# VH-VL binders against Uncharacterized protein At4g14100, part 12

Target 1, 181 residues: Uncharacterized protein At4g14100, of Arabidopsis thaliana (Mouse-ear cress) (q67yc9)
Amino acid sequence: DEPVPTPWPHQFHALMFMNYSGDLSMIDLWYDWTNGRNFNIIQEQLGGITYDLEWNNGTSFFYTLDESKSCRSGQLEVGILRPNWLDGAKYLGQQNVSGFLCNVWEKVDFIWYYEDVETKRPVQWIFYTGREAHIMTYEVGAVLEDEKWQAPVYCFNKEKKSLSTKGALSEFKGYKEKAAL
Below, E stands for the ipSAE of ESMFold2; O stands for the ipSAE of OpenDDE; V2 stands for 0.75 times the mean of E and O plus 0.25 times the DockQ between their complexes.

## First folded at step 4 (VH-VL)

Design a23 (framework fv_barzolvolimab; at its last look DockQ between E and O 0.54; V2 from the best seeds 0.63)
Fold by ESMFold2, look of step 5:
Structure a23 (fold): chain C 181 residues (1-181), chain A 125 residues (1-125), chain B 107 residues (1-107)
Amino acid sequence: as target 1 above (181 residues)
Amino acid sequence: QVQLVQSGAEVKKPGASVKLSCKASGYTFTEYYINWVRQAPGKGLEWIARINPSGGHTYYNEKFKGRATLTADKSTSTAYMQLSSLRSEDTAVYFCARDLKYSSSWYGPGAFDIWGQGTTVTVSS
Amino acid sequence: DIVMTQSPSSLSASVGDRVTITCKASQSVSSNVAWYQQKPGKAPKALIYGASTLQSGVPDRFTGSGSGTDFTLTISSLQPEDFADYFCQQYNNWPYTFGGGTKVEIK
């Protein structure tokens, strides 16, 4: 019997330290499966804040609240990650990471996922792009108030375009686009 | 409408420095990385370095570390590359190219979707 | 550095032909590969990213495939405007590296 990844709680908040070869950011992840929504607040080191608001109907917004008032919006073919999105991941055994003994899983062309064997909390995610997410806090049951989940009005002054789910996003659904790797 | 417009051609002697500019327009400058790529005459493409204009973080190809310096000026939406200690083999067309930082909170697509027209740098004695 | 070995270095084809260009990485780059078209005296133009995702505004006669170490770009029916050099690029590891290029000549 191999261990299986713990399904994500339906609502949680995590603070993540992201490292992309020295390009650093802090991300507040608000996951809300109950209301079909997912929010990442991305603070770049010495830089600006980008807001990533995702809905289970596939509506996606990346926006800023600074003077630039930028927004990119689109319609994804997939919604937010389901709590059991790691079902079928390939188990790679145990590894000590950041002082935690972790079970490690892989979804090819997407992610390596590290879960503390003792507490069953996520410790680290490493994306196939080389980005490392280190989980700093993990608050099960935390809820962000509804008014924070509204994209700015300037996200709606342009026609939405459909975004492809092939590549990185399609792996969230566990698809195998290619027969082998 | 989305454009990267580069500075004009340069002729330099070995040992000199050159500073190239790349002016962005038609998009929010801080949403994209700016990469620098060169192409020597009749040669392929060589990636030099990348800057995140938002906070100024830079990452350099080790081959150019110590000679290349990337900067960005958010007020003018302009990226710069200075290349010092020029040699004849630095003769090339130098391109700037943008790369979207986030198509997901966790990563971007990695492709350079818009390129500048290129700046020819000639290093000759 | 990851070496991207691109084949062939040149080819000649007629309008309407199916053209296939390959790119082999010296180690796995997952699906972190892009393809570019470059016409003489011009900057490269992105065609494909993520090994198989078509860049916006690129005709669907361009197809990318592969993962790991072996990648292909296919032009299903070559058009006169497809005369150009083609480059693969990996963005899995630093530094980013490009293939040596393939010159496609149309007769």
Scores: ipSAE 0.647, ipTM 0.834, lowest interface PAE 1.6, mean pLDDT 87
Fold by ESMFold2-Fast, scan of step 4:
Structure a23 (fold): chain C 181 residues (1-181), chain A 125 residues (1-125), chain B 107 residues (1-107)
Amino acid sequence: as target 1 above (181 residues)
Amino acid sequence: QVQLVQSGAEVKKPGASVKLSCKASGYTFTEYYINWVRQAPGKGLEWIARINPSGGHTYYNEKFKGRATLTADKSTSTAYMQLSSLRSEDTAVYFCARDLKYSSSWYGPGAFDIWGQGTTVTVSS
Amino acid sequence: DIVMTQSPSSLSASVGDRVTITCKASQSVSSNVAWYQQKPGKAPKALIYGASTLQSGVPDRFTGSGSGTDFTLTISSLQPEDFADYFCQQYNNWPYTFGGGTKVEIK
């Protein structure tokens, strides 16, 4: 029988190193399925910090806390990833990556996912686009305090809703639907 | 109003270099990549390179690597492309175009939603 | 490089016609395909991204479909302002590549 990917824990914290064709960043990921929310804090190499706060009802905010005080908000068609989002992935066998022996799966036209055989932790995932997320730390059960999940006041200004966030998630919705058996 | 405004037409001799500008306004400059695309007379579009204005990281089409150099100045919200060792085949309209860096938790690639008006570069005699 | 093969290179149509333009990728590009309209002497204008998502402000007579390798742009009822060149683009893999273009001309 082929191995199946481990469902994500309902809450975890991970530090990720992201490499997109040499464009490097460090991402501080707070996944919180229990409260229906997901937070990515993105630090670019030699660049600024972008906050990506998403709710399971589709509400999303992408903002900065620097002098620009920028915020892009919208309603996405899909919510945050379910714990079992890897259901239906195709098993590709084992590979050694970054000192871990990994089981590897593929969601066709979307992502390759690498999981440590011993601990079941994610080690890396690589999008079909060539974006590589390398999982540096993985803290099961870690929760960011409730008060930190609040978008800045300037995200609630009534001028021009940005719908730019729905483009990639329209694509992601297609992958989620394709993965359903 | 969100816009990208490019510098004026250039006429250069073979072997020269040209430096084009693309000034952004109406949005946060560092939230988008800036891409450079050219179009030779009567021909299609060809992607040259991309810059991340935050940090200055660049990615080049291999065909232009070593000849194209992208830079960005955050203080003036202006992106630049220098193209060196010009040949007659470099005669084209050069466009800058933005694409969104962070569109979801997946940070997928973006389409070019806003384009500059183009700069004509003529390489002759 | 991924090659985007666009068909037809040109077509003649009348106002009110349904126009279909196709774009074929040499390998899978997922749904990371955009469509642009270009009028003479002007920059391209974004119509569709993510293969099927309409850009803000673009009339709903424009529709995009497809995934993987086969993509289609449809104009359901051609208007006078729609006579232009149209280009597809893949933004899945480096380098980004464009189709050869389709000229939509008055019949």
Scores: ipSAE 0.646, ipTM 0.844, lowest interface PAE 1.7, mean pLDDT 88
Fold by OpenDDE, look of step 5:
Structure a23 (fold): chain C 181 residues (1-181), chain A 125 residues (1-125), chain B 107 residues (1-107)
Amino acid sequence: as target 1 above (181 residues)
Amino acid sequence: QVQLVQSGAEVKKPGASVKLSCKASGYTFTEYYINWVRQAPGKGLEWIARINPSGGHTYYNEKFKGRATLTADKSTSTAYMQLSSLRSEDTAVYFCARDLKYSSSWYGPGAFDIWGQGTTVTVSS
Amino acid sequence: DIVMTQSPSSLSASVGDRVTITCKASQSVSSNVAWYQQKPGKAPKALIYGASTLQSGVPDRFTGSGSGTDFTLTISSLQPEDFADYFCQQYNNWPYTFGGGTKVEIK
């Protein structure tokens, strides 16, 4: 039988190095299925920090905490990824990636997923968008304190300084839908 | 309203350099990449390069590497493209266009939803 | 570089006609394709992204379809304001590349 992807822990923390054609960022990922929330804190290289706060009810916030006080929010059809979101992915075999022997799965038009054969930890995620995520740390059971799961007040203003792009949210929606299939 | 406003027309001699500007307004400048695309008279579109205004990272079409230089000024929300060693073939309308960096932490569209009005660059002896 | 072969290069149509423009990629570009409309002396205007997602404010008579290598832009009922040039674009691989364009002219 072919190996199947290991479902995500209900709660974990990961640091990731993201490479988008040389455009580098560090992502502080907090996955909390138990409480129905996901948080990506994105530090751009020599740039700012973007916060991607996602709730399982489909609400997402994309904001900054700098002087721009930017916030984009939207209601998506799909919430956060379920622990077994990789179910049904096509097994591609084993590859050695960055010194790790990995099982590789493909979810068509979404992701190539690399998982360490021995530890079952994610090693690398290559998205069809061209982004390559390298998992730097993986802490199962780690949880971010509740107080930090709060979008800033300006995200809730009727007149936002930075409006969401409907088209962009549609793409995000589509992406999540693909992942949820 | 969201808009990109580009600098005026340029007339240059072969071998000269030109620096075009693209001023963004109506949105957070650092949330989008700025791309440069040109269109020769009666021809199609050609992608030149992209800059991340947040950190200044650039990515160039190999065709333009060494001749095109992108910069961005966050304080004025203005992107610049300098093109050196100009040739007659560089005669074109040059556009700046924005591209959202993040629709999520993992996914970003590469389509250009807002364009500048274009800047005509004419290179002739 | 990925070549986006767009066809036809030009077509004549009447108001109310169904218009179809195709774009074939030299290799798979997933769904990372956009369509633009350009009128004389103006900048391109985004119509479709992600191969099939309609840009905000664009009439729903515009539809995009396809994945992998074959993509289509369809105008279900051509309107007077739709006479223009149309371009496809792939943004799956560097460098981003555009189709050669299609001129939609009035018959």
Scores: ipSAE 0.687, ipTM 0.877, lowest interface PAE 0.7, mean pLDDT 91
ESMFold2 (binder alone), look of step 5: mean pLDDT 91; pTM 0.936

Design a24 (framework fv_barzolvolimab; at its last look DockQ between E and O 0.40; V2 from the best seeds 0.00; counts 0 for: pae O 3.3 > 2)
Fold by ESMFold2, look of step 5:
Structure a24 (fold): chain C 181 residues (1-181), chain A 126 residues (1-126), chain B 107 residues (1-107)
Amino acid sequence: as target 1 above (181 residues)
Amino acid sequence: QVQLVQSGAEVKKPGASVKLSCKASGYTFTEYYINWVRQAPGKGLEWIARINPSGGHTYYNEKFKGRATLTADKSTSTAYMQLSSLRSEDTAVYFCARDLKYDYVWGSSPGAFDIWGQGTTVTVSS
Amino acid sequence: DIVMTQSPSSLSASVGDRVTITCKASQSVSSNVAWYQQKPGKAPKALIYGASTLQSGVPDRFTGSGSGTDFTLTISSLQPEDFADYFCQQYNNWPYTFGGGTKVEIK
């Protein structure tokens, strides 16, 4: 029997160590399917903090809270990842990752996903761009307070862009919708 | 207007070094990587290196590692490339180019360069 | 290094012609391919990223296709302003590498 990936809990917090060929960051991921929202708080090594706030209606913001007060706003055709977004992923077998025995799946042109065989917790995922996310903590059921999900006012003073997915997808059909199928 | 404006042409002797600048305007400097790419006369494009202006992380093409040094100054929104131990083969137009660090869909960036500087000609001759 | 083999190296065409340029990667680069136009003495201009996604402000006569190792740029109805060099680029693996270029000459 081929193992199936465990659906994501409807709400969780993960602290992730990100490595992109030595370009390092720490990310707080707040996933909140119940309220249709997803938040990555990205601290770059010796650098600034970028806030990636995404809503299930496709509204997406990347902003800073520093002196630059920058914000990019966009509208995607798809929302956040669904809990079962790994359904239909291609199983690649088992692999040891830093002492964890993992089941491994692939969504072509998107991600390799590593799940601990015993605990069913995510251990690592690697985007096709080469970014590696190493899961450092995994807090099922954690909820970020609603007030912290509000994009700053300067996100609303700019023209919103219609966006397409770079890489694997074309024609504005949205990779997140396909990944969730 | 989003633009990258590069420093003027340079003429150098073999063995010297050169430092090129690339000034960004019209966008938030730390949201994009800055890459350096060169084009020898009548030749194709060759990627040299990339810098993350936020924390200063650099990644080099192994062919240039040890000779190329990238820096960035956030206060002036300016990226720099120094190339040392110049030889005649380094005669080229040197471009800076940006790519987005975080696209709205994480699997779709970076690596594609949407804005390029005008280029700086470096001539190395005795 | 991934070698991007671009073909043809040059071509001549008339206004209104359909032009096709190909790139073959020495190993799979997924859909992580971009296309650039470069006019003499100018910087490259971005046309396509993600193999098939058109850059903002680029005319829709430009289309890209392919995944894995084989990629194509097509100009559906060549215009006089399309006289230029065209380059593919992969950004799947370090170092980023470019094709050798295709010179498109308008008759």
Scores: ipSAE 0.737, ipTM 0.867, lowest interface PAE 1.2, mean pLDDT 89
Fold by OpenDDE, look of step 5:
Structure a24 (fold): chain C 181 residues (1-181), chain A 126 residues (1-126), chain B 107 residues (1-107)
Amino acid sequence: as target 1 above (181 residues)
Amino acid sequence: QVQLVQSGAEVKKPGASVKLSCKASGYTFTEYYINWVRQAPGKGLEWIARINPSGGHTYYNEKFKGRATLTADKSTSTAYMQLSSLRSEDTAVYFCARDLKYDYVWGSSPGAFDIWGQGTTVTVSS
Amino acid sequence: DIVMTQSPSSLSASVGDRVTITCKASQSVSSNVAWYQQKPGKAPKALIYGASTLQSGVPDRFTGSGSGTDFTLTISSLQPEDFADYFCQQYNNWPYTFGGGTKVEIK
């Protein structure tokens, strides 16, 4: 039988190095299925920090904490990724990536998912847009303090918009449509 | 009002260089990519390159690598494109276009340009 | 490079008509397709992104559909101001590429 992707732990913390055609960033990812929330703290190269806060009810906040006090919020049809979001992915075999022997799965027109054969930890995610995520750390069971999951007050002064699950939302932050299959 | 205002028309000789400007206003300059697209007379649109004004990272169409150079000045919210070794085939209207930087939040991916400059005509002739 | 084959290259229509423009990608571009309107001497105007999401301020008579390789822009009831050129674009792969354009003319 072909190997199947390891479901995500209900709670984990990961640091990721992102490369989008040379445009680099780091993502501090807090996944908390138990409490129905996901947090991506994005540091752009020689840029600012962007906060991407997602709730399982579909509400998302995208904001900065700088002087601009920028915030966008919206409602998605699908909440955060479920632990078994890779179910149904096509197995492509094994590949060596960054020195790790990985099982590779594909969700067509979405993502190639690389998982270490030995440890079952994610190693790399390649999106069909060319965006690359390199998992730098992976800490199962880690949880961010509850008080840090609060969007700033200025996020609540704006009207929420309906967000499409198409296009870019098929990438890591989203996965909403493809992962909700 | 969100807008991109480009510099005026240019007339150049073959082999010369041209530097176009694109001034952004009405939004945070560093939150959006700036793209350059050209349109030859009576022809379609051709993507040239993209710059991240935040860190200055650039990505080029291979067709223009070595000839096109993108820069951005955060202090003036202005993007620049220099095109060297000009040829007659470079005669076109050149547009700058804004592209949402954080694509995966709103379903607006990079490469979907929502704001365009008015265009700059570049004529290359002997 | 991904080729976006746009059709038709031109069409004639009357006010009130339903107009359909198609773009076919040489390979899958997921839903990363945008549509633009361009009038003579003007810059392109964004209509649709993500294949089907309407840009803010664009009338809802414009609709986009499709995924993978086949995409469609539809104007449900053509208005006088809609006579223009239309372009599709893929932004799934580098380099970004545009369709050849469709000229919508008055019949």
Scores: ipSAE 0.077, ipTM 0.719, lowest interface PAE 3.3, mean pLDDT 89
Fold by ESMFold2-Fast, scan of step 4:
Structure a24 (fold): chain C 181 residues (1-181), chain A 126 residues (1-126), chain B 107 residues (1-107)
Amino acid sequence: as target 1 above (181 residues)
Amino acid sequence: QVQLVQSGAEVKKPGASVKLSCKASGYTFTEYYINWVRQAPGKGLEWIARINPSGGHTYYNEKFKGRATLTADKSTSTAYMQLSSLRSEDTAVYFCARDLKYDYVWGSSPGAFDIWGQGTTVTVSS
Amino acid sequence: DIVMTQSPSSLSASVGDRVTITCKASQSVSSNVAWYQQKPGKAPKALIYGASTLQSGVPDRFTGSGSGTDFTLTISSLQPEDFADYFCQQYNNWPYTFGGGTKVEIK
């Protein structure tokens, strides 16, 4: 019998170590399905901090708080990942990773997902680009304070062209919505 | 609005080094990688290396490792490529091009070089 | 290194023609392929990424398809401004590699 992926809890915090061909970063992931929002705080090892704030209505902001006061916004037709987003994933078997025995799945040739057999926690996921997210901590039920889920005023004051991305993103989002139904 | 403007043509002797610049404007410099690509006369495109301007992390094509050096200056939004030990086969147009680091789905990179500099011609001759 | 083999190297066409350019990777690159247009003396211009996604501002007569090892760029009704060189690129593996190019010239 093949194992089935564990649905994500409705809220969690994860500290992730990201490795993209030696370009290293630490990411605070705040997943909050209950309130329809997702937040990635990306600290590059040798660089700055980028904030990726996403809402389930499709609104997304990438911003910095440094001197550039940069903000890029987008309006996606699809919101954040559902808790059961791994439904329909292809099981690839077991693999030992970072001291954990993992069940491994692949979703839409986009992401490879590794889950600890015993605790059911995510251990790592790897994107099709070769970007590796290693899950260092996993705090089920953790919620970031409401006031911290807000983009800076300069995200709203400037007239910004909505930026949408397609290709792998549109293919992945379309499949995710279909699979969730 | 969004553009990459490169330095002017260079003529060098074999064995010399050259340092090219690529000045970004109209966007947040640290949101994009900068790639360097060359094109020899009448030939195709060849990828040299990538830099993350935020932290200075570089990734090189093995063919150019040890000869190419990428740097970036955040205060001037300028990326640089130095190529040393020049040979006649290094005669080419050198382009810089940007690549988005983070997309709206974290970890999903479009991968394409959407904005390119106009190119800098480097001629290596005696 | 992944080799991107592009064909044909050159083709002659008339305005209004349907033009197809192919690109074959020496091993699977998933859908991580971009297409570029280059006119003489100018930098390449991005047309397509993710094998099939059109760049902003690019006319919809340009379409891309394929995955794995076989990719195509199609121009459904060639316009005068489309006479140019076209290049495919894989960004699945390091180093990034480009096809040899296809010159689309007037008949």
Scores: ipSAE 0.448, ipTM 0.787, lowest interface PAE 2.9, mean pLDDT 86
ESMFold2 (binder alone), look of step 5: mean pLDDT 91; pTM 0.930

Design a25 (framework fv_barzolvolimab)
Fold by ESMFold2-Fast, scan of step 4:
Structure a25 (fold): chain C 181 residues (1-181), chain A 124 residues (1-124), chain B 107 residues (1-107)
Amino acid sequence: as target 1 above (181 residues)
Amino acid sequence: QVQLVQSGAEVKKPGASVKLSCKASGYTFTEYYINWVRQAPGKGLEWIARINPSGGHTYYNEKFKGRATLTADKSTSTAYMQLSSLRSEDTAVYFCARDLKYRFGSSPGAFDIWGQGTTVTVSS
Amino acid sequence: DIVMTQSPSSLSASVGDRVTITCKASQSVSSNVAWYQQKPGKAPKALIYGASTLQSGVPDRFTGSGSGTDFTLTISSLQPEDFADYFCQQYNNWPYTFGGGTKVEIK
């Protein structure tokens, strides 16, 4: 008879205030399980904006649009969080947080999750490391326009150049080995 | 390649201050925190402070708060630590090390890349 | 502050030996523990993060385990290049704290 955590809706937008021991940021979280994608737009209190775009197949882009035109891309071993990612969480009881009466769960060694008893919406979550996400707005069914779910051109140029070089090297090695025989 | 290159050895008198540099290359400077760690001769590692190069936010070990000052210059991808009111017990090798800032759903990472270290000797 | 108690402080071993180093936190640090190797005159090198995840390029003879308060680093078959100092670190709570180190010496 313990409360069970509510699965996340398949699509939502949340504006989050992130506090990591005084290092403050605002995050626009666009969760889109339906299309297999997740987007965090991170605005640091006194810094720049970082874009964290992830696909469920593991493709990930971490980029900036400032003068640096930086992009880190990669293939992650895990996809985006499933809607039922809180399955198996340990129930810890109730606490009042930010004016909400919350049910609290723990994914051991990872996160404490706080959910409003009345509306079932997330109120906050705290990573074991002390990073605190405070959910300021929560818009179920909100979807970011498709055009916004694309990394800038320089992400693909860097990745494609790296992949082309690897492909060419692989073919060249095969050819060299055959010639050596 | 990814590397952190630190400034050269320093010899200081008690009561002086020292300013060490840590120059980053091969990665986007603002995507990682820079941490400062020291190691006294024959002793273990001691964490001093962390800076976010993007916004300049700093977090200090209470033991060093008021004496250590961290700054970062994005235009040169260089982090700095100034340590004031030096004592003989501050004689140590000082390292800078990076750790990844953001990854949704993940804990912060360990210090994956370290500078080579700067020896600071405090003697009269 | 979280105290990381590392043991043993030193050990002597031969090439091919299995070496075990332990690290105990004064309170739970989840899985937020890293292990570093340091050779004389050099900076520490990251071996493991998240208690059990190998850093890229680290040989698989190094394994980490544990959660909560008790952590272990194991070297399954010691190689000549593995003679070094080893440190654990918690990055769960500030200030970040390190174990006292374990010196792995040639027998």
Scores: ipSAE 0.059, ipTM 0.659, lowest interface PAE 6.2, mean pLDDT 84

Design a26 (framework fv_barzolvolimab)
Fold by ESMFold2-Fast, scan of step 4:
Structure a26 (fold): chain C 181 residues (1-181), chain A 125 residues (1-125), chain B 107 residues (1-107)
Amino acid sequence: as target 1 above (181 residues)
Amino acid sequence: QVQLVQSGAEVKKPGASVKLSCKASGYTFTEYYINWVRQAPGKGLEWIARINPSGGHTYYNEKFKGRATLTADKSTSTAYMQLSSLRSEDTAVYFCARDLKYLWFGESPGAFDIWGQGTTVTVSS
Amino acid sequence: DIVMTQSPSSLSASVGDRVTITCKASQSVSSNVAWYQQKPGKAPKALIYGASTLQSGVPDRFTGSGSGTDFTLTISSLQPEDFADYFCQQYNNWPYTFGGGTKVEIK
């Protein structure tokens, strides 16, 4: 019978190496299904840090803590990925990636997911845009302290630009909805 | 309001260099890539290169690699493109345009949603 | 490089007409296609990205469709302000490439 993708643990920490056509970043991912939240701390190779804080009620904050003090916030009407978000993915067979023999799946022409055959850990995923996330570490059960999940006070000013789900981001919301299902 | 404002028209001789500017306002400069695109008279659009203003990482169309140089100044929210060894074929309107870097798991929508008004560069003897 | 072949290169239409413009990629670009409108002397204006997603503020008479190699931009009921040049763009592969453009002219 064909392999079925492994559900994600309810909580984990991963360090990811992100490559988008040579533009490199390190992402510190804290997945926390139990508390309905997800956090990506994105450190660019030669640049700043962007914080991507997402809540399961669909509220998201994208902010910086440097002198720019930027914040986008929005309501995507779809929460963080479910643990079994790969249900319904199409099996593509096996590939060797970064020293791992992986089972590979594709979900709705949005994402390609690579999982170690032996340990069932994610090894990488590639988005339809060609952006690659390489999973360097994977710590099941790791939880970030509650105090760290707080967006800065300037994210709550009504004068700040909100991330709009109308128009420009609506297809990405659709892909997120498909990937989350 | 969100806008990209470009520098004024340039007239250059063959063999010269030109440096164009693109000043961002109304948004966080480092949250978006800046792309440079040109349009020769009566021709279509041609993508030149992309810069990440946060770290200065650049990606060039091979056709322009070695002649185009992209830089960005975070303190003034300004992107620059220098094009060297100018030829008559470089006569064009040069545009800057932004695209969003991150949205979800580091993914982005990818489209150029805001463009500068363009800078006309004329190369003639 | 991926070649984006756009057709027709020009078309004449009247207000109220349904206008269809096509764009063909030399190889699959998934859904990573954007459409732009350009008026004389102006910068391109984003209409659609991801083949079918409307940019904020763009009227719903504009629709995009397609995936893989074949893409279509449709204007369901042409308005006076829609007479312009239209360009498709793929952003699936480097370098990004644009179609040759379609001029929509008044009849």
Scores: ipSAE 0.427, ipTM 0.786, lowest interface PAE 3.0, mean pLDDT 86

